VHH binders against Flagellar brake protein YcgR (ycgR). Designs and how they scored, part 1

All scores and structures are predictions.

Target 1, 263 residues: Flagellar brake protein YcgR (ycgR), of Thauera aminoaromatica (c4kar8)
Amino acid sequence: MAELSTPSPASPAPLDGGRGDELEKFTLRGARQILQLLQDLITHRGLITAHTGGGHSFMTAVLKVDEERGRVVLDPSPDPQANRRALAAPRLTCVTQLDGIRIQFPLVGLGEGQDKGRPALFAPLPAEMLRLQRREFYRLQVPLAHELSCLLKAEDLARKPVEVSARVIDIGAGGVAVVVPTGAAEFVIGGTLPACRLALPDGEPIELDLEVRNLNRQTQRNGTEQLRVGLRFAALPRAADTRIQRYIFKTERALNAKARGGL
Unless a header shows other numbers, all headers, positions and changes below count from the first letter of the chain; Kabat numbers aren't used for antibody chains.
F, E and O stand for the ipSAE by ESMFold2-Fast, ESMFold2 and OpenDDE, each averaged over both directions (binder to target, target to binder). V2 = 0.75 x the mean of E and O + 0.25 x the DockQ between their complexes.
Where letters were taken out, [cut] stands.
The coordinates of atoms that the task and the answers printed are left out; those that the model quotes come from them. Centres of patches stay.

## First folded at step 1 (VHH)

Design s01 (framework vhh_vobarilizumab_d1)
Fold by ESMFold2-Fast, scan of step 1:
Structure s01 (fold): chain B 263 residues (1-263), chain A 117 residues (1-117)
Amino acid sequence: as target 1 above (263 residues)
Amino acid sequence: EVQLVESGGGLVQPGGSLRLSCAASGFTFSDYAMAWYRQAPGKGRELVAGITSGGSTSYADSVKGRFTISRDNAKNTLYLQMNSLRPEDTAVYYCAADWYEGYFDYWGQGTLVTVSS
């Protein structure tokens, strides 16, 4: 008897014990969410850079969402060659920003015509849109004067608990990079370090769980070795997230003011 | 200023090969995990291959044995060697820099790969 084989989607490749499914959290696939985001781009008059491949792009904007025909209407380039390249491309990769949030989406099946007597480009509604917050991707290089540290709760080779005070060298919304002396503790990529304590300049240390994401051994010019450890925040509480973001923005502003001569 | 610039895309026949490059600048490349993503016409963006700062690699099941990810930290460059290309490999390929999985710091603009006769 013939069995119905349901095609299993290919599983995302994990990165060193990570979960590829988490990458999908940045992607909007709901029709309502896509329509809302496109409408927000219209309302805010967002300029879009449309990449046609081969190192070519042009500036456009969403003029209208035609829900009846399931299409977006785009502003054509004043350069006829740019429009011809776009029409010949199998897809456009559209990149824009809305309130500091980076937005990317594909358009496939681009056509040309007129909208109420004016030249226009049109394409079917995108099946997905990628929404990436700018702040989420920022990494603050921690000033040495701040003496930021993280007390890591790790294990030695015999799996006995050990506490290591590590210097925080950079910090972002999703984690920190720290340096520790080589051999101070055993770290395994994908391993969880529970109840670590991140010390910010103001207030009590933040207790949080950290996941080891990468390891790099560096030999300094004086011959000493340091281990650089990249750590992801696991299940970060809202209050801790707010304090970390506030520290990052306050420090960034202070560094920018100093660089601009704001004395 | 952080930049990721992909190159090496193009038109190739089924069974052919291409090598993609991603030139990185404005950050400490050697400290970052790097990845290649692709987005086929009318489909979502998917992870193709990843490489950690330490050099450990991972691949999507659809490309295992055909694609090889590598990096050159001295040149701040990420590579994707693509062999035995199939029509279903047709997509825009994106370079991404990730300090840890799921937290992407930087993305490139993409390079188009078309596999057709």
Scores: ipSAE 0.000, ipTM 0.139, lowest interface PAE 14.3, mean pLDDT 76

Design s02 (framework vhh_7n9e_1)
Fold by ESMFold2-Fast, scan of step 1:
Structure s02 (fold): chain B 263 residues (1-263), chain A 118 residues (1-118)
Amino acid sequence: as target 1 above (263 residues)
Amino acid sequence: DVQLVESGGGLVQAGGSLRLSCAASGFTFSSYAMYWGRQAPGKGREWVSGISWSGGSTAYASSVKGRFTISRDNAKNTLYLQMNNLKPEDTALYYCARELYWDSYDYWGQGTQVTVSS
């Protein structure tokens, strides 16, 4: 969810439609399909970005699905303020990724309690889940071992030029998502960052113009705050596009081989 | 391609009213939540108001609550912002935005300038 520079009150869920014609073909409503997908997220230890509105989110995970009581158990944030925002929100919008497939679902009626003596958040099973399988929506979750980075050419609060080395957390055909420390630079949705440098493992950094598409202030599971910035590739050269697609393809193939325990 | 075109801005006296419009094209308008944001001179962008796909839910920044009303006409693919009791502090470029949450993108229009004289 986008966060503008000024703190905002809780916003409604961005996609409370799920029921519109464009999204309906990607929406799962069967109880069995929903349970299976949630179980897959547990099995693959999928990290979830939970949006509480007003541009605020926190990292969580599904710890357990209680099929008999129709509930999910979520890992609470170590930041008490993030948990208070979540509990006060009329709706939590959860976004995650499984094998490059974007998954999104709402949670309503969030409560708090304990699971095996540890604090936990509880919610009824979602009535629907979005599962986007199209290549145009595909985002490769970048392996930490690759240390993929993008050197951003941005401005600080005083409009002074600043260079920020940002970690790339996901990458697709149309752009990247990066993480920067809160306060490292100022970003404006729709603004262009010229001559940024994307470092891929194979070869020289790629010089790119990037457009800021979204901003989200996120509280990590260790309680630290970071800014997640969604960036679109502007006027991507053919050679750069080829290198990015090659990286995505090779990495996906390697991850698939690893998941099988071999080749 | 996605296009958002704002209109309806202008110069008004403090206490006056304006109605902004955002004409949307290139996507199924009725399937998306829509937002208004603004950027005042020397300030960053700030969120102003949001409306769900059906129009059944709305939200407002504390600075405009009670003075602004967001609405939409899905048959006309148009988003509106009715601004009443305008203050000099409301002077800004106002933007219409769509959030594509499955793609994590916000599409913003070019904006329409609102200037409130004191």
Scores: ipSAE 0.000, ipTM 0.122, lowest interface PAE 15.4, mean pLDDT 77

Design s03 (framework vhh_7zox_3)
Fold by ESMFold2-Fast, scan of step 1:
Structure s03 (fold): chain B 263 residues (1-263), chain A 117 residues (1-117)
Amino acid sequence: as target 1 above (263 residues)
Amino acid sequence: DVQLVESGGGLVQPGGSLRLSCVASGFTFSSYWMGWVRQAPGKGLEWVSDISSGGSTGYADSVKGRFAISRDNAKNTLYLQMNRLKPEDTAVYYCATDYLGWEFDYAGQGTQVTVSS
């Protein structure tokens, strides 16, 4: 099977904490609020992207909250190296989504052990959680059935121009996240990829310039690594912005209709 | 369009059996982890069982020896055979996958299992 056509889990980029006061109004610090939000993530089965630093992340979930011991229990990665990186990291930055709301929180002091006879990761309850109800931070997870792709104009390790068809895993007002096979192209944070082509349903591909904002190596459930690339729309014509927003709106409504029993 | 459709729930007497099914569509079923989680009235989600793409299985201690998970990749179907059911097994049972990554909505609508006299 072609690597670019193989499904891969989504990995949202962490928000920059350097914005300080702008994010403070969305930050939960009450113990009761934090416990309730973690319980909501369990109830809604929120899959979490845990960023370990150095451009690495893995997929996890909150399996339970141990209130007596003041800790969360997390699902370990099937990749032993991803778990080693997580345990060695000074902190995890955990990112997920609940009803279109971005949820982000740190975990410090990660350990490993057993839960229900299975390997598990443990961490103290976070002291704070970010909950953003802002449209500009909303990211639609792109259904694989949509086969949304972006043709990237990049360069290989020898600086030779290459075109890479990348699967779009999430999309928002400010950009997209894509996955590419490790080694398919070289990306530099802050670099511009000119004249890329975003293929949306119902129309011609949109030609646009993309700025590389972040890079993460993702460990898939089968242990294979993919590179996740976060890309900002460097300049977006009104017509392109309208088409992207319409796609997001229509897809969100369709997903909401399915949640209501398949309308 | 990714879809998980659970079936096979119902009302049974203690000691009875049920077989749950989950039909998956819209993704390469054989390549993904599949599992069953349940939610009893007024409680949080409890992991019940899982099966890897390679067929390795895991079970919660509360169901070991009574439940068996299996998959039929040719039919894109996940199963949970539930034997020697107890009132404590009463819950909505959900089929789950890691296919859509970190987004919270990776389960179907669920199927109700009620174990009572």
Scores: ipSAE 0.000, ipTM 0.108, lowest interface PAE 17.0, mean pLDDT 77

Design s04 (framework vhh_7yz9_2)
Fold by ESMFold2-Fast, scan of step 1:
Structure s04 (fold): chain B 263 residues (1-263), chain A 117 residues (1-117)
Amino acid sequence: as target 1 above (263 residues)
Amino acid sequence: QWQLVESGGGLVQAGGSLRLSCTASGRTFSSYAMGWYRQTAGNEREWVAFIYSGGSTTYADSVKGRFTISRDNAKNTVYLQMNSLKPEDTAVYYCAAVYDFEGYDYWGQGTPVTVSS
């Protein structure tokens, strides 16, 4: 019996096809469940990474669920090129998180138009959504105020050594996702970045070997382009694992308390 | 190394019916979703119908109520039953195998459908 492989806690890249049969038990097909989950994404203003293929994606959000017409309304990118890539794609693969739980779903038949006088993207409601409720899939979205960074030991386009301070956007038990300016360094999937330094609050930087698992050129909501890099912990010291877990749980608890207090 | 082979296209009069088939050869497609797309000369390829690995279906507004997509996983085959055909349905129809959660699409070579008024 095959066990489900733990996906890399990288940037929100789509899970690969080799795990499809193993994902059946995490697939939602009920219309009520799908509608409720999409409404939850609206309520929590959940940001979605929409993958258009070819290593390209853009940030979007569900603005509305039109149950009568059976469609979702998405926030278009301010970059017209990103929207053109999306409309030309045979499908979008949408990846997001809700309360640290990974959510993934396809959208087919993407079109463009207007919602209440504003530009919008439209697609039929997905008939299936993945909701991965396993702890190994959990990713903490790092608050911007924490200014969490990782100093990467990489190579530039001429293959000369370079150090890049990258902002950590999410973190989990098996790795981090970071964002770097386009062109700051060259990354190769499967490549190892030795002796990188992860700066966590309340302590000295943690020295880690990181493996590049995925790359995605992403157009942000403000129209700027950045490279998202998914990095796996190749050799995680036990003391580092303890500090990372403490940071995750402490931050999650604080975010949950803030959200409840805001209501 | 997946191969998709479409069949069933041809010439039909308006109001008629055609059934398109797409058979996957090679290793099994048990986890793949399947879609039908069409393209007219000088235009971009457009989505027609989609069937998820679990059997759920969705359709373009232009074909709802007239076309039915179905699959037979034991035969690695997807079908498009086209009823009440209109001249505007004239196109080359393409089968695509799409894994629900990966970025890879496998395409057939296309089968032409001509609807005469």
Scores: ipSAE 0.011, ipTM 0.409, lowest interface PAE 8.9, mean pLDDT 80

Design s05 (framework vhh_7pa5_2)
Fold by ESMFold2-Fast, scan of step 1:
Structure s05 (fold): chain B 263 residues (1-263), chain A 118 residues (1-118)
Amino acid sequence: as target 1 above (263 residues)
Amino acid sequence: QVQLVESGGGMVQPGGSLRLSCAASGFTFSDYYMSWVRRAPGKGPEWVSTISGSGGSTSYADSVKGRFTISRDNAKNTLYLQMNSLKPEDTALYYCAKEDYFGYMDVWGQGTQVTVSS
């Protein structure tokens, strides 16, 4: 039996705070900015998914910000078990969105009581809030059936130009991760690969410049090595960005529907 | 800009029926999952039902399964919730919600009040 307050199965997980430098530039720590953002959530009726750990979550909303007492007032879950888990949790990770901007913040020291005679949850104001203006931190695991590929323009071990068709294993708004056979090409972190071609289903390949962000060598069970390469979109036209986000959305929805079908 | 406008709420006796509508504008309606969410007095938001952009996939909260039916008319940019066998515990403000590409509820309307009482 599923929890009634649990968001739809397709609801995204919160981002890992251990991303350090990458998330720091999107983190708000000013008290006025935090208060304004919380008030915006009230005004726009932002629905919040509160994660309590262990894969559990519930839907809530900010009802009120009490600036004098330094706390927020939240709607409790209609599920008593979700409320008990929330109160027992060392922290809640709250995830929501305003006009395409993803907002994530911790709540620590959750309590329960009443607001105007009605049950409510209370928590101190968060010391920080993550405000993501782009979706570059999210990655779709690409289905093998899509045979998604990216034609990379790189150099071989002898520094000669080569074109390598690499399998795309994940894709986000900010880049792709690909797999190449070991020895097919040399990659340098920070290096630019110009005029690569990303082949998406249902359209012409997208020409784009890619920056090498990370390299990871993995040994397969048969003893052969493969190289995983993380690539950032160096400059992406809006039309290409729209196509990539559309592909991600449609694919996630199809995968979620397929998983519910018992695959 | 994105707008969602709910209608069809009202007062009804237990065992009655209501059909809620949500008129959507400002986005390509058929590309988005749509949901119904409700808030009862003294309770937090409760997810009720979701429908895929094509209408080919639907899901329901256990409390409403078998009684409520979600549907959509993409030619009219309208989402529906047919509510049958209404119970006092269905009394709530009902919201239409649009999901983004990653499943966040990023827009919801003003709501329509449903009151089930004898």
Scores: ipSAE 0.005, ipTM 0.326, lowest interface PAE 10.0, mean pLDDT 79

Design s06 (framework vhh_8fcz_2)
Fold by ESMFold2-Fast, scan of step 1:
Structure s06 (fold): chain B 263 residues (1-263), chain A 118 residues (1-118)
Amino acid sequence: as target 1 above (263 residues)
Amino acid sequence: QVQLVESGGGLVQPGGSLRLSCAASGFTFSSYAMNWVRQPPGKGLEWVSGISYSGGSTTYADSVEGRFTIIRDNDKKMVYLQMTSLKTEDTAVYYCTAEYGWDDLDYEGQGTQVTVSS
């Protein structure tokens, strides 16, 4: 799809707001929903990339929401020039992510002042926020302790059928990335691997067809090469989709709890 | 408090090499994936490279694949970006970020400036 170039959740680049009708279902306009989402960004200490136009941006965060005055308080840049550009801009386009979900919102009427004796930037509450929950953008880094594997039906260098047990390194609703030793099997971008088996904890392996989407050779620190293979789920049954989503959700929650304890 | 401190930037000629370092503190480093992102003059942030929490998996932007290598040392709480065959297009301020379920953590400092002269 040459027409659809959407940044990954790790990309701070803004999505085009001119797709208004296509993004309407992901746009929050309720005051309560906007306040709740801004509070979630504060609670999770989410970093925000604020685009000031003219190719300029700076990193910020929501420090607090002043509901009585109808405004957000933002952390200014340590670079005074970045703050001057922001104050001169007609609008900021703020981009961040929370739990694999892209969040984007405009701020208009930026001002500067003090919050509890510290420099701060202020803006009226945004009238809308984009909360783009697209499953195909989210990739969970799989904990090694889970020993997640996928038995691949592939071909060797002589084009003889082989089964390769590959370690799953990340997983999303749309597919998995696996690692295999270089030369263990041949993969062709666009090729289909039928009847592969994804082994999740707490159940029988999920049988599914996979399409090869990308290939990347990685040299490990010890000099050995591994092949990373990106695989798309083809015709995923609803029961399988539910099990994969449940695994992702449970693992993400456990990791988020661990991160909170680690800070 | 989470801290990420970048260093190792400088002025280098096209075709040259640099190694960037990022020192992490205030969180369980070994539980987080680490990324390098950059901001060229007058442009927004661009993701460059990522490394899994164990170091067993790495990924790169198409523009740097084959030229840059990301590595980490969990004992020292460090992540590095080894840059080779540098191009004028690599001129940017480079930042490291921590990723945990796609949560970007707070980072400190103004990054490290890389200037590839031509």
Scores: ipSAE 0.000, ipTM 0.118, lowest interface PAE 16.3, mean pLDDT 76

Design s07 (framework vhh_vobarilizumab_d1)
Fold by ESMFold2-Fast, scan of step 1:
Structure s07 (fold): chain B 263 residues (1-263), chain A 118 residues (1-118)
Amino acid sequence: as target 1 above (263 residues)
Amino acid sequence: EVQLVESGGGLVQPGGSLRLSCAASGSIFSIYAMAWYRQAPGKGRELVAGISSGGSTSYADSVKGRFTISRDNAKNTLYLQMNSLRPEDTAVYYCAREPYYGSWFDYWGQGTLVTVSS
């Protein structure tokens, strides 16, 4: 039996998260730690992607921790179909980020009702939460004002070449996550998109080969659906790597300075 | 709960063929992208072939023209047809459900051993 360690950003091996042996050291199981982390998500208005299975998710947030009743209160989707999928799911996998640190937790036993006269979703408090404090898991959430885009070289449903301009949602040492416009191309996990162009602030677009790693149809808080695509950098030249790291560092520094200037 | 169970591995001679199957349960199979990975002794897992929910396929360069990935959504089953097998194809083969964005709980099968040797 071979045990897989956490892959480096350049590693082609997928993380075997189902085993959990390499993730135990990042798992919070203390009741006070869990309550504090959930409260931090409320305080920072952390948006949560709740995965319902089948490549589907919706955007939510923790509205309240009801310690007396032992449950969390979540913001329902304005899309009734997303809420129906969530209520039918045996579990939700909730993924979010605080200060560049990835946070993930399961919710089981989801129900619906009202909080403060408004529709809400309820679930028992999670027994565990994953908090990944490693730099290789760090993904900078790209500020909307930066208008980062990546021109993807992809294929349509008939396998004809198409170019798709996608908005970059997050970026790390190993890749980007992008939002693909409605009517865009077909994507296959493990497929390579050659000669894509990543547009960073300041300078010429960076030409990259990208590997499709993840696909997710996400229902936004306004009820619209978007396709999110996770893309790994392949054969990243040193100059490109330097520019990407410089952008991440500069943006992180600016965001940290802004956070210190306010509550 | 999602379960993936691989079958169809075995010992074959070079130039032979095998068909691997992966039976999925516990979730809606038809809307997931699915993939086959393999792991040879002393190597990491590598992607062999992928298939989207719509049936679009991709292959590693080392298997293009020899392997065919397909799916039967009515039976919740993923297939890998392997032709013209070579000793370097010897590995444990795993099927995997799409790791959706941000998921740390990828669904993997237990694997099925393929040995190509005379």
Scores: ipSAE 0.000, ipTM 0.204, lowest interface PAE 13.9, mean pLDDT 77

Design s08 (framework vhh_7pa5_2)
Fold by ESMFold2-Fast, scan of step 1:
Structure s08 (fold): chain B 263 residues (1-263), chain A 119 residues (1-119)
Amino acid sequence: as target 1 above (263 residues)
Amino acid sequence: QVQLVESGGGMVQPGGSLRLSCAASGFTFSSYWMSWVRRAPGKGPEWVSTINSGGGSTSYADSVKGRFTISRDNAKNTLYLQMNSLKPEDTALYYCAADIYEWGSYDYWGQGTQVTVSS
């Protein structure tokens, strides 16, 4: 049955650990690289969202890297309950950004103490850090005039095959977001929609497999309800990836030219 | 360089109003969903409101519905939060956040602007 949820955007969501193979090429494992990146976070005073599991998180910052002891020092939350949850958690997942790059890393073995007479949280240096370039997280809002669509191969409530032509509202390297009328089909988070067809301008539709990542019910200004469906490219051939990136690049360039009053 | 700079905070009495602004630079603002998130003294972060890239769709936390209005001006790369009928429990640092990839994933955050509601 369809999971119709309105997810809270309150915290940067950690990337799925089950995508390890896709994220390996963006993972830093060298001790020197990890130390340099953590030091850059200190220099830029980056705001970090630390996830303690169970939907709980708090904001923190790296105060110091102790290279000799192999530890990071974190700013504790002003909320004592958040600090207690962090200390009880087997793992902390930290998410931040640096110069437009998404950074995510785990901390294991969190302890509490003092740094220069002030309360602090301590953890061993992370064994790995994820660093995603703009290309991997950028999402182009599709101009309405482009009438970009994706033909979805899905099922209805009775599990009968249905085809739904969905309007594409945004597109990135990893997937698309589409809108469909409420009730047009059943979507299950984690479900795969095989052999869908993405219609880009200037070419044959691209056949691709899509995985449902999220569902969000939206009420428009005129009172109509739509379902926003976030879809991940489950497997993307090189030629399809190239065409999607060309579309994103050209459209972004054209939008930037319009914003500056040039054509 | 990506920057989100919040302004417009201050001290107000209960029942008062404030308008927060967030000036964005270093990215294509008109392509991003934008949110306001707040952190009250002694509490974790709380999502307040979200607006889509074109401004046609908005959502609000139950605690602020009917009192706060989110809006944006893509020509000026600016996000706004109009706060009316302010209550002491609205006292918090207010952050501007951009959703760059995957719904509910906020990778860019501002420095925050302090709102204090007291008599």
Scores: ipSAE 0.010, ipTM 0.331, lowest interface PAE 9.9, mean pLDDT 79

Design s09 (framework vhh_7yz9_2)
Fold by ESMFold2-Fast, scan of step 1:
Structure s09 (fold): chain B 263 residues (1-263), chain A 118 residues (1-118)
Amino acid sequence: as target 1 above (263 residues)
Amino acid sequence: QWQLVESGGGLVQAGGSLRLSCTASGFTFSDYAMGWYRQTAGNEREWVAFISWGGSTTYADSVKGRFTISRDNAKNTVYLQMNSLKPEDTAVYYCAAGTYYDLEFDYWGQGTPVTVSS
């Protein structure tokens, strides 16, 4: 099982704010540290999931840090409704990763305009950023080429059983995040999906029970919408745990080797 | 500025072949998965082929066995070799670059039209 203190191992959903004291040691508040981290996100082209509340999010990126005006410039969604939701939200919660390290920060006072003639979203620089360097918060972004999938046992709108093949987008010690084809199934936060099958590249699919922890309707950069489902390992056999950890470690090593140019 | 430039589209007869090319600039090409998508009139954009940073390839069922994706990291170029073309392959083809571990593609080319006559 995942530990009680571990955030839901799911889509890049925000961490529980009720544990603010525990997260304080990972919080950056220095202006220079915040500026450096935002610049690192620009340099690494970090994709950001911006949560607008109500289970809605969209993909964005930091295009520029305007130190003189004290603001960040963000890439707007091609979906006008996603941008309207963002502008109406009292707070945007931005979640991303840099070298496997989870980064989360709030933006308040979002506005729209243009940067060098192109549509853009603007927000004041965040007063704080979370940078979590602990292993239990690590989630491996699953390489496209691995075609990792999980066969979910879920229910349709009429509460009839259906099987849905979902693409696994990230995986950690406590769970997975998957993308579900639009309209394929209905999910309830806290609901259990029994006897799902996780297909890893090596060996037979792993049978396991998954608990729904969060749901995000995410607008892609091309304007299409997808449902991202965060799933916790509700019951994890020792053999399955070992195989999942081996997959994570093997994939991390392969990604690091490729980043270094091999070997 | 980051850029993806596609070339190689055109008119071809059924059973013919085309090679599409996509040259990247402004980012470290070898760090990215590359993909080809296509869009037909009145339909959503659909995935065609992916190639990982390490050269692993994946194909949509509709093109498997006919299309081959490849990359040349020295030239910052990804290719789509299209053989045994069918009228159903008529579409605008888009090159996309994304992080190695993500299906979300960060950058898209302008698109290259391919017309396959019966």
Scores: ipSAE 0.000, ipTM 0.107, lowest interface PAE 16.8, mean pLDDT 78

